# Ledger of designs, part 79: VH-VL binders against Cytochrome c oxidase assembly factor 8 (COA8)

Target 1, 167 residues: Cytochrome c oxidase assembly factor 8 (COA8), of Homo sapiens (Human) (q96il0)
Amino acid sequence: APERGAERRDTAPSGVSRFCPPRKSCHDWIGPPDKYSNLRPVHFYIPENESPLEQKLRKLRQETQEWNQQFWANQNLTFSKEKEEFIHSRLKTKGLGLRTESGQKATLNAEEMADFYKEFLSKNFQKHMYYNRDWYKRNFAITFFMGKVALERIWNKLKQKQKKRSN
Short names: E, the ipSAE of ESMFold2; O, the ipSAE of OpenDDE; V2, 0.75 times the mean of E and O plus 0.25 times the DockQ between their complexes.

## First folded at step 12 (VH-VL)

Design ja10 (from ja1 with heavy chain N57D; framework fv_ebrasodebart; at its last look DockQ between E and O 0.02; V2 from the best seeds 0.00; counts 0 for: pae E 9.9 > 2, placed apart)
Fold by OpenDDE, look of step 12:
Structure ja10 (fold): chain C 167 residues (1-167), chain A 124 residues (1-124), chain B 108 residues (1-108)
Amino acid sequence: as target 1 above (167 residues)
Amino acid sequence: QIQLVQSGAEVKKPGASVKVSCKASGYTFTSYGISWVRQAPGQGLEWMGWISAYEGDTNYAQKLQGRVTMTTDTSTSTAYMELRSLRSDDTAVYYCARDQLYDFWKGSSPFDYWGQGTLVTVSS
Amino acid sequence: QAVLTQPPSVSVSPGQTASITCSGDKLGDKYAYWYQQKPGQSPVLVMYRDSKRPSGIPERFSASNSGNTATLTISGTQAMDEADYYCQAWDSSEDYVVFGGGTKLTVL
């Protein structure tokens, strides 16, 4: 079986969103779209009395977000590079310049670009399958921990109500 | 096996012209382009230009515009590079290299195969 | 005109890791290519499309391209790896190929 060489993940530069939520916010904040991934980062609120389960959930969400940002940043970069190379190759084949008479960047028609998209999707099909699988696994884990945190909060509220009734 | 075989060394006088040939074999000649790269003694690689073996379309380095002509003969699978008005600073090893055209999706890479090089000496 | 900048020389001991950098404006947005040239020989493609190895190139060769810098890495460098290394990219704005100035790798 030919060892499928591990495609070394070209680490797209982690565009650390410089978005800082207001200090007094008790809520998660959504930042502007990242330049590379085009995904909006979430700044997670950290409560003063964060439980170990809440902390675990927060960390899992953060890790999943980072993973997702890196994947799409890299995918978008690859897509852009290959798209440009494809366009260039096709223009060369046609004996066309890279610029129109008006000085605009020459482009291919929708039909020609459809070939690119089909081939790109085909080439990246396995990568997308693995991404989707991992995405579901991560989200399932997050949902599971969300459930645990919800139960913990309910239990804590019930204990507080019992203590108030006993006093 | 893919091979690019270039013509032999040339000695020219200033103001003369030189024509270097590059015979391709082992692949479909018209499915690719040919790029020419030169290297002066002890210097780096300099891209000279590109020609499509399919349409004959060319793109030359700006520095060589007006002095360089690239052609192909599809019947013999041979590329030619002519450099005119030779100067002493044109003394270099000239390489042909296979360059990608349409085989983008086949995993082709530009300059994946090179000729052995042709030394062109320009001396008075 | 886009310029690719390489260090003129890099020295490494046998078995150590050699790193050769290539810097250019927005180079990370383009594909980088690497060539090895031994004295009196034609250049040989050693890396294409940032990090892909051609057939016949040893696994000790790897490359990356991010930001403004492409890097060729040779792990476990051998005496046979002594050569000149050139990075290359394509400038889409002017439709021309650019080579770096080359790096002489010496294995001490």
Scores: ipSAE 0.022, ipTM 0.629, lowest interface PAE 4.5, mean pLDDT 86
Fold by ESMFold2, look of step 12:
Order: sequence, then structure tokens, then C-alpha cells
Structure ja10 (fold): chain C 167 residues (1-167), chain A 124 residues (1-124), chain B 108 residues (1-108)
Amino acid sequence: as target 1 above (167 residues)
Amino acid sequence: QIQLVQSGAEVKKPGASVKVSCKASGYTFTSYGISWVRQAPGQGLEWMGWISAYEGDTNYAQKLQGRVTMTTDTSTSTAYMELRSLRSDDTAVYYCARDQLYDFWKGSSPFDYWGQGTLVTVSS
Amino acid sequence: QAVLTQPPSVSVSPGQTASITCSGDKLGDKYAYWYQQKPGQSPVLVMYRDSKRPSGIPERFSASNSGNTATLTISGTQAMDEADYYCQAWDSSEDYVVFGGGTKLTVL
């Protein structure tokens, strides 16, 4: 039985890339890591008597999850693409093939790869700084609405006590 | 410069099949899904299903289960939609559209870029 | 199967505010999306996730979604806004995408 303002989360089984929560669930569900973002998605429960304030909070959490998922999916793809391009460029400069005789991709040593990691971090520094700023702004907004929902619950609970005492 | 370019118009007889292609460019094909939407003459939009370009996962509209197959070819950045056992009420313009978001639940996302449409006419 | 109901047409004078509604059972519990389609053209996304506007869509486009109704609002309506408009949502009972029937916006 659901309770307004009460919330718990269940986690999908390990090793599943696809998960579908029960059709009539009374809880949030946490799925496996998304293959692009590496973040676990949350399927948010919508209670039947959700207040407008509770709806606003839920939608804000959903929007923040989607924004975060999209950011990290894009960053992970960009990282993988630029890493491969860097390796190919350096192998070509050294006159080496892109694959070993065994058919595996040729790689660079740790010192050479460190150059890539430094370049990638430097190139994306401002983007991550804006991401961090926006993440904290979103976290503050979510916390603010969580507080408002908590106060709404307390006020409704107080009104219910006054009603029952009068009866 | 994101583009979805679809194959040309087709005329089919009832009972035949049709396969429409949708070639994507200007973005990383494997990072998005492709939804297929059709529009009968003078009618509204009807969602047919979607396919993930990463692993080929599909979700078809229940009305079309068993008649539709969606595939991708990652090497050419091309999505395909095949509709079998065609009927006259399948006459429509068929659109492919890129899903703006991909989520774990395989839910629908906004369709931010659309192909030009492919007219499929099923005549008796 | 869920149904999204739109008025078949809406008429507005240039410069006035147009409002296009999309009604569905508990639609406010879902995210709503809006598409514009001009004759002979593909649809174009104009609003997503209830009230967010894609890059390149004029600020005069806004939207809301509450209760059983999503609303697309075009303030300062221009002749170029004349088109068919479709709402879209996810049908939670069948787990698939649903479009409204469409609304023809006429700018007289």
C-alpha cells in the first residue's frame, strides 16, 4: 500500500541489460547501468493521489536524470571516439599498423596514453565545470522541493489529527 | 547537419511486403534510436515502433505485431522498416525519426529529426 | 488503448494568442510533446517534456501539462505558424507512443 511522501527504491537484478519493473508497482525501481552513460536509470512511481507539488518534484527528478544520462552518454561516446582517433594518429606517426599480427587492435603504452588523458581533460574542462555548476543547481532545486513536499505532508498529517479528534 | 534520407515512393499490391530505408547522417548513428511513424492520406500520425541502433532492440506497436520488422545496418548508418501482408489501409506516408533520448525502459522519447517521408500506395 | 483528443481546428488573428489543447486520461502524469507539420512537409518538434523548447523554436511557443490536459500556446501568432499541430505522449497502459488527432491552426 503506498503512502504519500514515503518512497523506497528497488534495484534490478545483476547482469541484465534490460529490465522492466512490475506493471503495477508501488515503488521506484533502479535499473541496470545504461550502456552509454553507465548510470543506473530510475523508473519513478506515480502514486494515485499525488499532489501538484509532488508531481513537480517527480518531474524535476525525471528531468535531472535525463539530463545527467544524456551528458554522460555523450561524454563517454566522445571519449571513446577521441581515444581511438588519438591511438590511430600516434600509430600512423610511428609507422605502425592499426592491428597486431594476431588481429587485435594495436595500443599505446601508459606514458603515451597519459598524453591523451591530459589533452581530453584540458579540452573538456570548461564543459565539465558548467556541468558541475548545473548539477549543483539541480540538486539544490530538488532538495528545495523535497523540503516543500515534507512540509506539505506534515501539514496534511496535522489536519488529519485535528479532524479525527473532532469526530 | 543532421539528416534522415528515406528511400523513394513504392506502389504495392495487397498481400505484398514493402521495405523502406532511412539513411542517417550528421550524428553518431549508434547513439540513438529510430522510430517509424506513418500518416494515411488526410489523417494524423500513427507510431509504428522503434529500433535501437546500438543492439537492434525493437518495440513495435501492438496493432502491427507480427507484420512489421525493423532492422539497422550500422556500417551504412541505415535503418529499415519492413511491413508484410499489406492491405489497402496501409497506404500512407512512412516517416523515420530520430529519438532524442535513449532510456533503459525503452520508452518513447521526442522525435527531434524526421526523414522526408516515403509514400507507400497499396492498390487493388 | 489511450486516446489523445485535440480540437480539429483553431483560428486566430495575427498577433493574438493561440491555444491548442490535448486531452487524455491522466495526461499530466506523462510527458507531452508537440509537433508542427506544414502541408507536404515532415513534422517538426516544437515542444518536449511538457514545457521545454528545442533550439531554434521561437520563444512565443510555450506549453504546459496538468491534470488531463496539455496545452500548446503560441503568443503573437504569425502567418508562418499556420500548420497542423500534434501532441504526443507515452501510453503507460500499453507501453507505446500515442499521437493526438491533430489540430489545424489557421491564421486569418
Scores: ipSAE 0.007, ipTM 0.521, lowest interface PAE 9.9, mean pLDDT 80
ESMFold2 (binder alone), look of step 12: mean pLDDT 89; pTM 0.927

Design ja11 (from ja1 with heavy chain D103E; framework fv_ebrasodebart; at its last look DockQ between E and O 0.02; V2 from the best seeds 0.00; counts 0 for: pae E 13.6 > 2, placed apart)
Fold by ESMFold2, look of step 12:
Structure ja11 (fold): chain C 167 residues (1-167), chain A 124 residues (1-124), chain B 108 residues (1-108)
Amino acid sequence: as target 1 above (167 residues)
Amino acid sequence: QIQLVQSGAEVKKPGASVKVSCKASGYTFTSYGISWVRQAPGQGLEWMGWISAYEGNTNYAQKLQGRVTMTTDTSTSTAYMELRSLRSDDTAVYYCARDQLYEFWKGSSPFDYWGQGTLVTVSS
Amino acid sequence: QAVLTQPPSVSVSPGQTASITCSGDKLGDKYAYWYQQKPGQSPVLVMYRDSKRPSGIPERFSASNSGNTATLTISGTQAMDEADYYCQAWDSSEDYVVFGGGTKLTVL
């Protein structure tokens, strides 16, 4: 359970879960970093009178965050697994054990590890290219709906101003 | 193949405790949570609580607060649910279900794989 | 405490479209999930995050969630779809997870 790092309007915790926003909060809240993705999830604010467009934008942002966290959680686990397999394979090729005489995990020096990092980047290059493409497509869609929500809010303010003058 | 295998059926007297196990296989146990759900005879599903296999954090249903303890053993990929001070209305089939960690931050997640269920009968 | 209300039963003829509703206050603000349970079996996830279908679930299953109501829809209903169906959502006021009471779908 990491420390909460986001600024908050009200005092918290108040006997509720760490991700429960204070009453009357108008801000998204940032939760602790996920162990596997290393990304901090955002708890998205749901306003009292959320319009259909506002709801669509919020759900799109939620889905994009979940997609992003799943991708990086998987990549971090794959990196860790393949790193250990590479070290294990190279130690066995050298006729060495998996642990030192002190019981610590045996490892390779920086020069030896450079081959792993190059191989991992090369193997995963296309996957990261598709991730970047999808990330930009998702952010374009989010920006588009942010614009639509902004226009909707301008219309509501104009209608409200018109009603006050017409009494 | 992802699988959750639960311990066998149990018969208990009122006031006793029961501890049901749920052994996971076919996936990285610490990447997911485990929820426990029970179903009384002829009744619907009732969520009991959740445990993160990574951090060990728990959240229990208010109805069961103080009577339930959920734990994990990551070395055996096994989750446990212990229900104490059993009553006749605790007679139910108890299920474990895998939870996706990435939806926890908003307090909900799908239960994509379920154990076979464990019948716990509480009778005098 | 939050409550998800489902009809106790729904009957449909083979080939018809079945609709199972799940009502809760502002349920459309939350993700809805659907589970199928056949007699003597564990529940099976059939729809998640309002409208998404897990791998292996037939295309005739669809779902929506808006306002106070989530709906599971089965087009071209088959005899093998006869089961109990449960909706599930977040309850931010007390517990984290709430199930509906269940709907028995009968295919005559």
Scores: ipSAE 0.000, ipTM 0.481, lowest interface PAE 13.6, mean pLDDT 78
Fold by OpenDDE, look of step 12:
Structure ja11 (fold): chain C 167 residues (1-167), chain A 124 residues (1-124), chain B 108 residues (1-108)
Amino acid sequence: as target 1 above (167 residues)
Amino acid sequence: QIQLVQSGAEVKKPGASVKVSCKASGYTFTSYGISWVRQAPGQGLEWMGWISAYEGNTNYAQKLQGRVTMTTDTSTSTAYMELRSLRSDDTAVYYCARDQLYEFWKGSSPFDYWGQGTLVTVSS
Amino acid sequence: QAVLTQPPSVSVSPGQTASITCSGDKLGDKYAYWYQQKPGQSPVLVMYRDSKRPSGIPERFSASNSGNTATLTISGTQAMDEADYYCQAWDSSEDYVVFGGGTKLTVL
């Protein structure tokens, strides 16, 4: 069994979205895209009479969101770092400076960058596969709990209707 | 085995020049560059500059601009660093190190192999 | 010029975990590299690209880079780990290599 070296996830600084929804909101709020992950965070509404199932669903959604934010924050950072080093390496190989005569940052064209994208995708293929797998697992679990919560709500509504008919 | 072998220790007078050699072996010389790093006695590492063994292009530390010249001989897989107008504060161990080109992207890292160092003493 | 700041010295007992920090502006946005240098020897690359280990480097060596700080961690520190440690980064704005001031690790 290959010892899964615990890749210590370099925790990207948890950019706690400073987005604070209005206190009286009865709905989930979507914040602006996070600067690191580029994902829009969701602020989940907490009902006053939250059932245990609803709470479990909310927590699962929150955890999944955090997981997703961290993954993409780290991935985007890694991509940026590697891209910069690649460009630098290629420019050096060509005997070109990092800056043009006009003082602009030297860039590679799309054809030259094709190798970078290919290699980056190749190197990160397994990581993306695991991400996708875990994404589906998490979303399946969320969907399952959404169904349970929906059933619970239906049942509670039926009980209330029966009590109103009996009075 | 990858090796960088540098020339021997040098003693120079102020105002003189020194040329240090770095012979590379065990890898494709032209697929990499060579960086030079110096270390004054009891001090930290100071990057001096870089040369591509492929194109011969160079980048020198601003502090050494005009005084340093880096060259390569691909036929002998040897890099050279010449420092001119030597001063007492140039007394240091000078290191060559294998540096990145395209091979860096393939999994290599900069400064993954170092020479043994060359002591250059500048004394009146 | 970008400056990388390291503590001048760190002391650790054998078997304990040593942590050496390297601080720089936006260092987390760059790759950090680490070198070990023993007295009278050339520097040896011990970590590259924040957290990757070169071949031949013991697993007790690990590193991270986040925010403005890179950290080299040596778990189960041994007497042989006593050395100077340097962090390094590349400044893309001026295209030059920056070394930290170095940290002397003493194993007590």
Scores: ipSAE 0.722, ipTM 0.883, lowest interface PAE 0.7, mean pLDDT 90
ESMFold2 (binder alone), look of step 12: mean pLDDT 89; pTM 0.923

Design ja12 (from ja1 with heavy chain Y54H S109Y; framework fv_ebrasodebart; at its last look DockQ between E and O 0.03; V2 from the best seeds 0.00; counts 0 for: pae E 15.4 > 2, unsure alone 74.7 < 75, placed apart)
Fold by ESMFold2, look of step 12:
Structure ja12 (fold): chain C 167 residues (1-167), chain A 124 residues (1-124), chain B 108 residues (1-108)
Amino acid sequence: as target 1 above (167 residues)
Amino acid sequence: QIQLVQSGAEVKKPGASVKVSCKASGYTFTSYGISWVRQAPGQGLEWMGWISAHEGNTNYAQKLQGRVTMTTDTSTSTAYMELRSLRSDDTAVYYCARDQLYDFWKGSYPFDYWGQGTLVTVSS
Amino acid sequence: QAVLTQPPSVSVSPGQTASITCSGDKLGDKYAYWYQQKPGQSPVLVMYRDSKRPSGIPERFSASNSGNTATLTISGTQAMDEADYYCQAWDSSEDYVVFGGGTKLTVL
């Protein structure tokens, strides 16, 4: 049921998951997937002479990342919990145990699991619609502020050039 | 219009539990979280934890982990905070507050509406 | 553990400008929020996301947040502004929310 850049866990080297960029890095970095949200955080570079507008853009991006990380961490936990409850309920209805003879957790077939996925999506439809709306709002604001920062940087470069000519 | 109404003051002995209610009105309860904040007499504000009214997901302050449980009842738009194994230093006014952590366009802001507070006194 | 440090008190004369500071490590990298609490009352949000003012809060309230310091500024301070003021920030590494120790504003 995860959509729109929600990230399924892929195998990564152990060292990648604990990446810490150098403090003097002059670039934004994309870190390893967060344990709970399965999303890759961005470590935002803070330049020495960051303008107030640049700071506002960075805070907006950081806040959006934290919001997105929290949403998907919560959704992943909810999904896992409800999946286990669904499996247990269906196994009990069939008169089956929670464990196979080998000790592994009993599971349901793909058609039965498809019922879970459909029910989960239906139950959570409105929440995900509100998430999508808020996601679009945040991305529009980020794009708008990125444009404002770009214009500010061009303006400042022009002002610096004009000041040097007057020396 | 938006209102958070809490249950009345309580007096408890050490070792008991207390459960404070917070009834919300005037907004869509399931679109927000509820934070609980306490204030001991003459002291500052201390955040206790948060619950999402949408998911029931919680996050508790580390100091209180294991002693606090937060729940919601969406049918009555009510949040609950239960604090167990009470000590005398748990004497405080307990507030609920509406909690919207991130929304740069909804026009809402975190801890924007507070309940009236519930005094919990822990003494012999 | 994140700590927000406020002066315990600030005194101003009526009509003057009051400034209440809130210091924390790299606080300018986070959003800061301000609450007013009068005796016997619940806190009231007076500034959010560094410098934004909620509806119903007088224009004499303003705020900023840069570097390690957030500042709440009340211009033309009135007797009704006498209260305790708390700053607040989010810290997801240790606790979800942290409050400053509070500043008592006295108007004499």
Scores: ipSAE 0.000, ipTM 0.464, lowest interface PAE 15.4, mean pLDDT 78
Fold by OpenDDE, look of step 12:
Structure ja12 (fold): chain C 167 residues (1-167), chain A 124 residues (1-124), chain B 108 residues (1-108)
Amino acid sequence: as target 1 above (167 residues)
Amino acid sequence: QIQLVQSGAEVKKPGASVKVSCKASGYTFTSYGISWVRQAPGQGLEWMGWISAHEGNTNYAQKLQGRVTMTTDTSTSTAYMELRSLRSDDTAVYYCARDQLYDFWKGSYPFDYWGQGTLVTVSS
Amino acid sequence: QAVLTQPPSVSVSPGQTASITCSGDKLGDKYAYWYQQKPGQSPVLVMYRDSKRPSGIPERFSASNSGNTATLTISGTQAMDEADYYCQAWDSSEDYVVFGGGTKLTVL
């Protein structure tokens, strides 16, 4: 089996959203879209009496979010770089300048850009397939732990009701 | 095999002109461009400009505007770089390199093949 | 004009890892290219589009580009790797190619 060389993920600088939720919030907060991934980060609430199962769920959600942020940050950066080089190469071939008479950045027509998008998607198809596979695996795991946490909470509520009836 | 073969060394006087040739082989000449890069003795690489082999479109480094002319002959698959009003500081090895145009998706990349270089000496 | 800054020299022992940096404003938003030049020879492309390796280039060569810095890494450096290394990027604002000042890699 050819050792798939670990493509060292160019870690896009983790633009840690400086969004700090209010200290007294008992809820998860959604931040503004990240500038690199364009994904909205979630700030997870940590309850005072967090169970080990709840903690595990929270950590899994955090890890999944970080993974997703990094993936899309890198994909967006790659897309931007390839798009720029594509446009440049096509403009050069056409003998067109990089700037219009108005000083705006020259762009290609919709048909030429459609070719870019088609080829970009084709080239990255396998990468997206792996991403989707891993995304489903992670979300299934999260859903499974959500179910466990729900059952734990139900059980704890039932125990509390029994204690109140016995007193 | 892809090759870029340049003309031989030149010795010129200040104020003269030099024309360096670069013959391309082993690929479709009109599908790519040619960039010129020079290197003064003991110095780094300096980009001079680019020419499209298909349309003859050019872009020159600002420092060389008015003094440099790049041309191509598609019939012979040869690129030419002419530098005028030569100065002592133009003494350098001049390189041609294949520059990608159309084959962006075919795994081609800029400056993937270089000529052997042409030494141009400007001396009084 | 965008300037790419490289250290003038890097020294490594055989078998060690060499790292050559190239710094420039917003370099991480552009593709970086790397060239090897041995004395009296033409430059050879060793890395393209930040981290891609041309055919014929040894696997010990790798590169990355993040923030304002591109890095060429040579793992298990060999005596044959002694050369000048140049980073390169394209400036889209002025439509010109920029080279770094070059780094002399010495294998001690």
Scores: ipSAE 0.475, ipTM 0.805, lowest interface PAE 1.4, mean pLDDT 88
ESMFold2 (binder alone), look of step 12: mean pLDDT 88; pTM 0.920

Design ja13 (from ja1 with heavy chain P110A; framework fv_ebrasodebart; at its last look DockQ between E and O 0.02; V2 from the best seeds 0.00; counts 0 for: pae E 14.7 > 2, placed apart)
Fold by ESMFold2, look of step 12:
Order: C-alpha cells, then sequence, then structure tokens
Structure ja13 (fold): chain C 167 residues (1-167), chain A 124 residues (1-124), chain B 108 residues (1-108)
C-alpha cells in the first residue's frame, strides 16, 4: 500500500485543490491530496544547521515521495483512461450516447463496472507486486537512516552534556 | 498545451516605466507562480522576482527592490511585471516563466515553461 | 546574496562527454537546476532538483550537486547540444533565486 498520513505540521486546509505553501517556512508542510496520485505531499523544511546525515535522510524521503507520487499518478491515469475506454465501448453496444440530456457523462451499471475493475486489477497484478517490493525496500532504507539520525542526535546531546560537566 | 504569451516589444525613454504582460494557458493558473527573468544583450539570465498566483504574494530581487511591481489577474490568467525609473542598463529581453511552487513531477522552483520574451529598449 | 560561478566556455568533440560546473558556497545544501538556451530562443529546463530529468530531455543529460559544486554532464555530446547552459539555485528556506553566468558549450 502507498504510504499515507505523512508527517503533519502546518497542514494545508482540507479541500484545497490548488495548494501553494509559503516559500518562507520554518516547518515541514503537509499539503492536500495530489490530484493525480491522491497522496498528501510533504514540503520539507531545511534548517540552516542540518547535518550531512540529516540532509541524506531528507533527500531520500523526498526522492521516495517523488517515486511514490509518480507511480500512483501513472496508475491512476492508466486506470482512468482504460475505464473511460471501457465505458465508451459498452455504451456503443447499448446504443447510448456519451452524455445524458443534462450533460452529465453516461455510465454503466455496477455489474458491468465490476467486470472492468476485475480485468484492470488482474492485468496490473505484477506491476503492483513490484511496487510493493520497492516500497518496502525504500521504507526499510528510510527507517535505517532515521535510526542513524536519532543516534547522531543522542550522541551530540551526550557531547554537550559532557562539556557542561567538565566545565 | 501549456503556453505563456508575452506582450510585444517596447521602446522607452530613461525615467519611464514599462509593464509587460504574460498570459498563461493550458494549466491551472492559480496552482503556480510566475517568475520574471531578464537577459541583457549578449549577457546571462538575471532573476527579477516571482509572484504566487494563488496568494498574490511576491518576492523581488534585492537589486530591483523599490523599482519593480509584479501582479496577477486570475480572471484572465495573466501576470504583469512593471519596472519603473528605467535606465539604459534595463535594456533586455524580459521573460516570464512558470514557477513550480508545488509540482511533484518537476519539483519546487523549477522554471519549466517560458514565455517568448519581450524586448524592452531604453534609449533617448 | 549567493554567487554562482560557471566557466565561460567548454569545448568537446562529438560523441565525447561534456561537463559543465557551477560553483557556489554550500551549493549542495540548495537545489540546483539547469537550463539550455540556443541563440534567439527562450531557455529550456534540462535538469531540476539536482539530478532529475524532465520528460523529453535525452538520457545523455545528467547532473549532480554536492559540496560547493553542481555539475551538468552530457554524455555522447551531439552538435544539437551546442548552446548556452545556466545553472540556477533555489532554496525554499532562504527564498532566493540566482543564475550562474552561463557556459557556452561548443561541439567541434
Amino acid sequence: as target 1 above (167 residues)
Amino acid sequence: QIQLVQSGAEVKKPGASVKVSCKASGYTFTSYGISWVRQAPGQGLEWMGWISAYEGNTNYAQKLQGRVTMTTDTSTSTAYMELRSLRSDDTAVYYCARDQLYDFWKGSSAFDYWGQGTLVTVSS
Amino acid sequence: QAVLTQPPSVSVSPGQTASITCSGDKLGDKYAYWYQQKPGQSPVLVMYRDSKRPSGIPERFSASNSGNTATLTISGTQAMDEADYYCQAWDSSEDYVVFGGGTKLTVL
């Protein structure tokens, strides 16, 4: 599954489709769901005193977010394209137009749409399996670097306490 | 297709003002910013500032503070840049560029689409 | 305000690898971007966020950014790659944009 519920700090208002964070921010920003991927993005704060290890972790998280967003955006576009294509072909066989009298798009019944969903999932099973493998691999790497950053911060606090005790 | 179309070339006297327009199409205007970049003849690119089409806030290059004003009109999807108290060294091609304040595909602050440029000549 | 320094020119033979550098204080702490500009044309984004390539840019373009230096690399350089190249830095926390002076790539 895609990772949802990214870190929350100064989150965008609910329902905003055109989120645009302030360029000057001292906190991470968690935006609204992306139109294409349906995942909430994080805009990462870069403090002036970011350690090299903290920078590596932040860039890895940013790269993983980009990868995840791209995968789901592509899958959602493919899904949408193939869904409309399926609906068009079935409406033609029923002799119906693409829009109702009110201008709304015509659609199919639940049974016919269920056939589409089954076919789509079946065709994309291996792709989602590779995605899950890569998602876990990236998540383990991020967790490893989070642990290294946590240890670095503890070490730095111990060094500061050691200086205070010696003075 | 994403397109930024700028107003035509202008010839101005020193001390005058110029206002260049940049009409955007093919994307949601209020989801991005517009940066303005100029290029003097035979020279490199110089960033002038940006404006958020979402909030209307601006940030100007320090060299141009007090002489430049950037605005947008969301109803026409148009950005404007006004440069006042023109000098001879303001002769340049002025570009608008879409500023990706937030776009997962290309990242923040990339100038992924550019206008065709507007030549502003400052001469007596 | 930061200054980005690029060599004024770089020459390369067709098919060889061109490297264009961009130097700035702690540039690796910022995102670096690269633009290509051919005579009489608007700039074109060729690399963003240090090392990412936009759709439509050939795979022979790559980039990196660490320490004080960002580097644009063009492998298998072609005559069509002859252009001016500009680096640009952006830091959302420091809210500044600066361009390098530009590098003229000549393919001989």
Scores: ipSAE 0.000, ipTM 0.479, lowest interface PAE 14.7, mean pLDDT 79
Fold by OpenDDE, look of step 12:
Structure ja13 (fold): chain C 167 residues (1-167), chain A 124 residues (1-124), chain B 108 residues (1-108)
Amino acid sequence: as target 1 above (167 residues)
Amino acid sequence: QIQLVQSGAEVKKPGASVKVSCKASGYTFTSYGISWVRQAPGQGLEWMGWISAYEGNTNYAQKLQGRVTMTTDTSTSTAYMELRSLRSDDTAVYYCARDQLYDFWKGSSAFDYWGQGTLVTVSS
Amino acid sequence: QAVLTQPPSVSVSPGQTASITCSGDKLGDKYAYWYQQKPGQSPVLVMYRDSKRPSGIPERFSASNSGNTATLTISGTQAMDEADYYCQAWDSSEDYVVFGGGTKLTVL
C-alpha cells in the first residue's frame, strides 16, 4: 500500500469572512467572495429547535465548505507563485527584463502562457482528480442527509396534523 | 552528473581585478543561467548577480553595479565573473550556481547545483 | 530591499525536531528556498518552492511558508544535520535574490 504521504496542507490563513448575517435571519446567507479562495462563503442558519439530523447536516455542510475554501485558497496561491516564476523564467530565457521601458510588468503572450497552463494542469492533475472525487463524496453525503431531513420534516408535519384532528 | 567546477584560489591587491571561471557539465548549459554568490569569512551568503547562458543577459546586485561583469562561453560551457576595483571587503569565497530558466519548470529549482567555491583574498 | 530574518542559532538534541524560521514581508506570497551549508563546503539545496524536497534530501526535512514566515523543520535531527541553514527568496520588484542571514543549527 503506497504510504499516502500526508501532504501537510499549508493552512492558508483562514480569512474568516467577517460577514455577519443579521441576527434575525431565518435563512442561509451568502457572503462576498473570499480574497484567497474566491469562493463565496455561506453562513448557515441555525434553527432554535434544530434536530440532531439537521445539526449533522449543517456540520457536514460547514466542514465541506471549509475544506473547499482551504483547497482553493491553497490552489490559487500555488498557481500565482508558479505563474510568477514561469513568467520570470521565460523572460530571463528571452533576455527580457521584468519591466517594460514604460515601467510596466513584462508579460508573456497568450501562446507562451498556454504552455504554463498546460504544464500546471498536468502537474496538478492528480490533485484535481482527488479533489473532484472528494467533492462528489461530500456532496453525495450532504444530499443524503438533506433527504433524511426532508423525510423527518414530513413525518413531523403529519404527526402534527393527526394531533389537530384528534382534538 | 551535473557539476560546476570553479577556478582556483586568487590573491589580489586592492584596486586589482579578479576573474573567476565556472565550468558547467552534465546538463544543457544554455538552458540555464548562472548565478554568482559570495560569502565573506564568517558571514552569510550574498547574491552578486545572474547571467543567462542563452542570451547572455545579466542582472547584477546594485551594490556591485559597475564593478562586476559576468560572461559566458557556450562553446566551453563556462561562466566567468570579473570583479574590478577590489577592496579588502571583497575577500570572500565566490560560488557559481546553476540558476533556473525555462527548464526550472521541468523540475529544477533556484540554485540546485553549486561550484566548489573560489577563495579570493584581497590583501595589501 | 527585502530582508529575510533568521535566528542566528538553533540548538536541538539528537532525535528532537528542529525548527528554523525565516521571516520577511509577504514571504508567504513568494516561494521560499532553503540551503544547507556545512563548514568548508558549498551550499546544498534542501528545500525548494516552500515545501518540495530535492532528490537525495532525507524525508526528515520538511518546510512550510505562510504569512510572513517560512519554516524549515527537521524531524529526528541527527548529528549530521549540524550546519548553517539559509533561506532564500526572489524579489520580483527589483529582480534580485535575497538570502536570510543564516541559522547555525547545533545538535547537542
Scores: ipSAE 0.381, ipTM 0.787, lowest interface PAE 2.1, mean pLDDT 88
ESMFold2 (binder alone), look of step 12: mean pLDDT 89; pTM 0.929

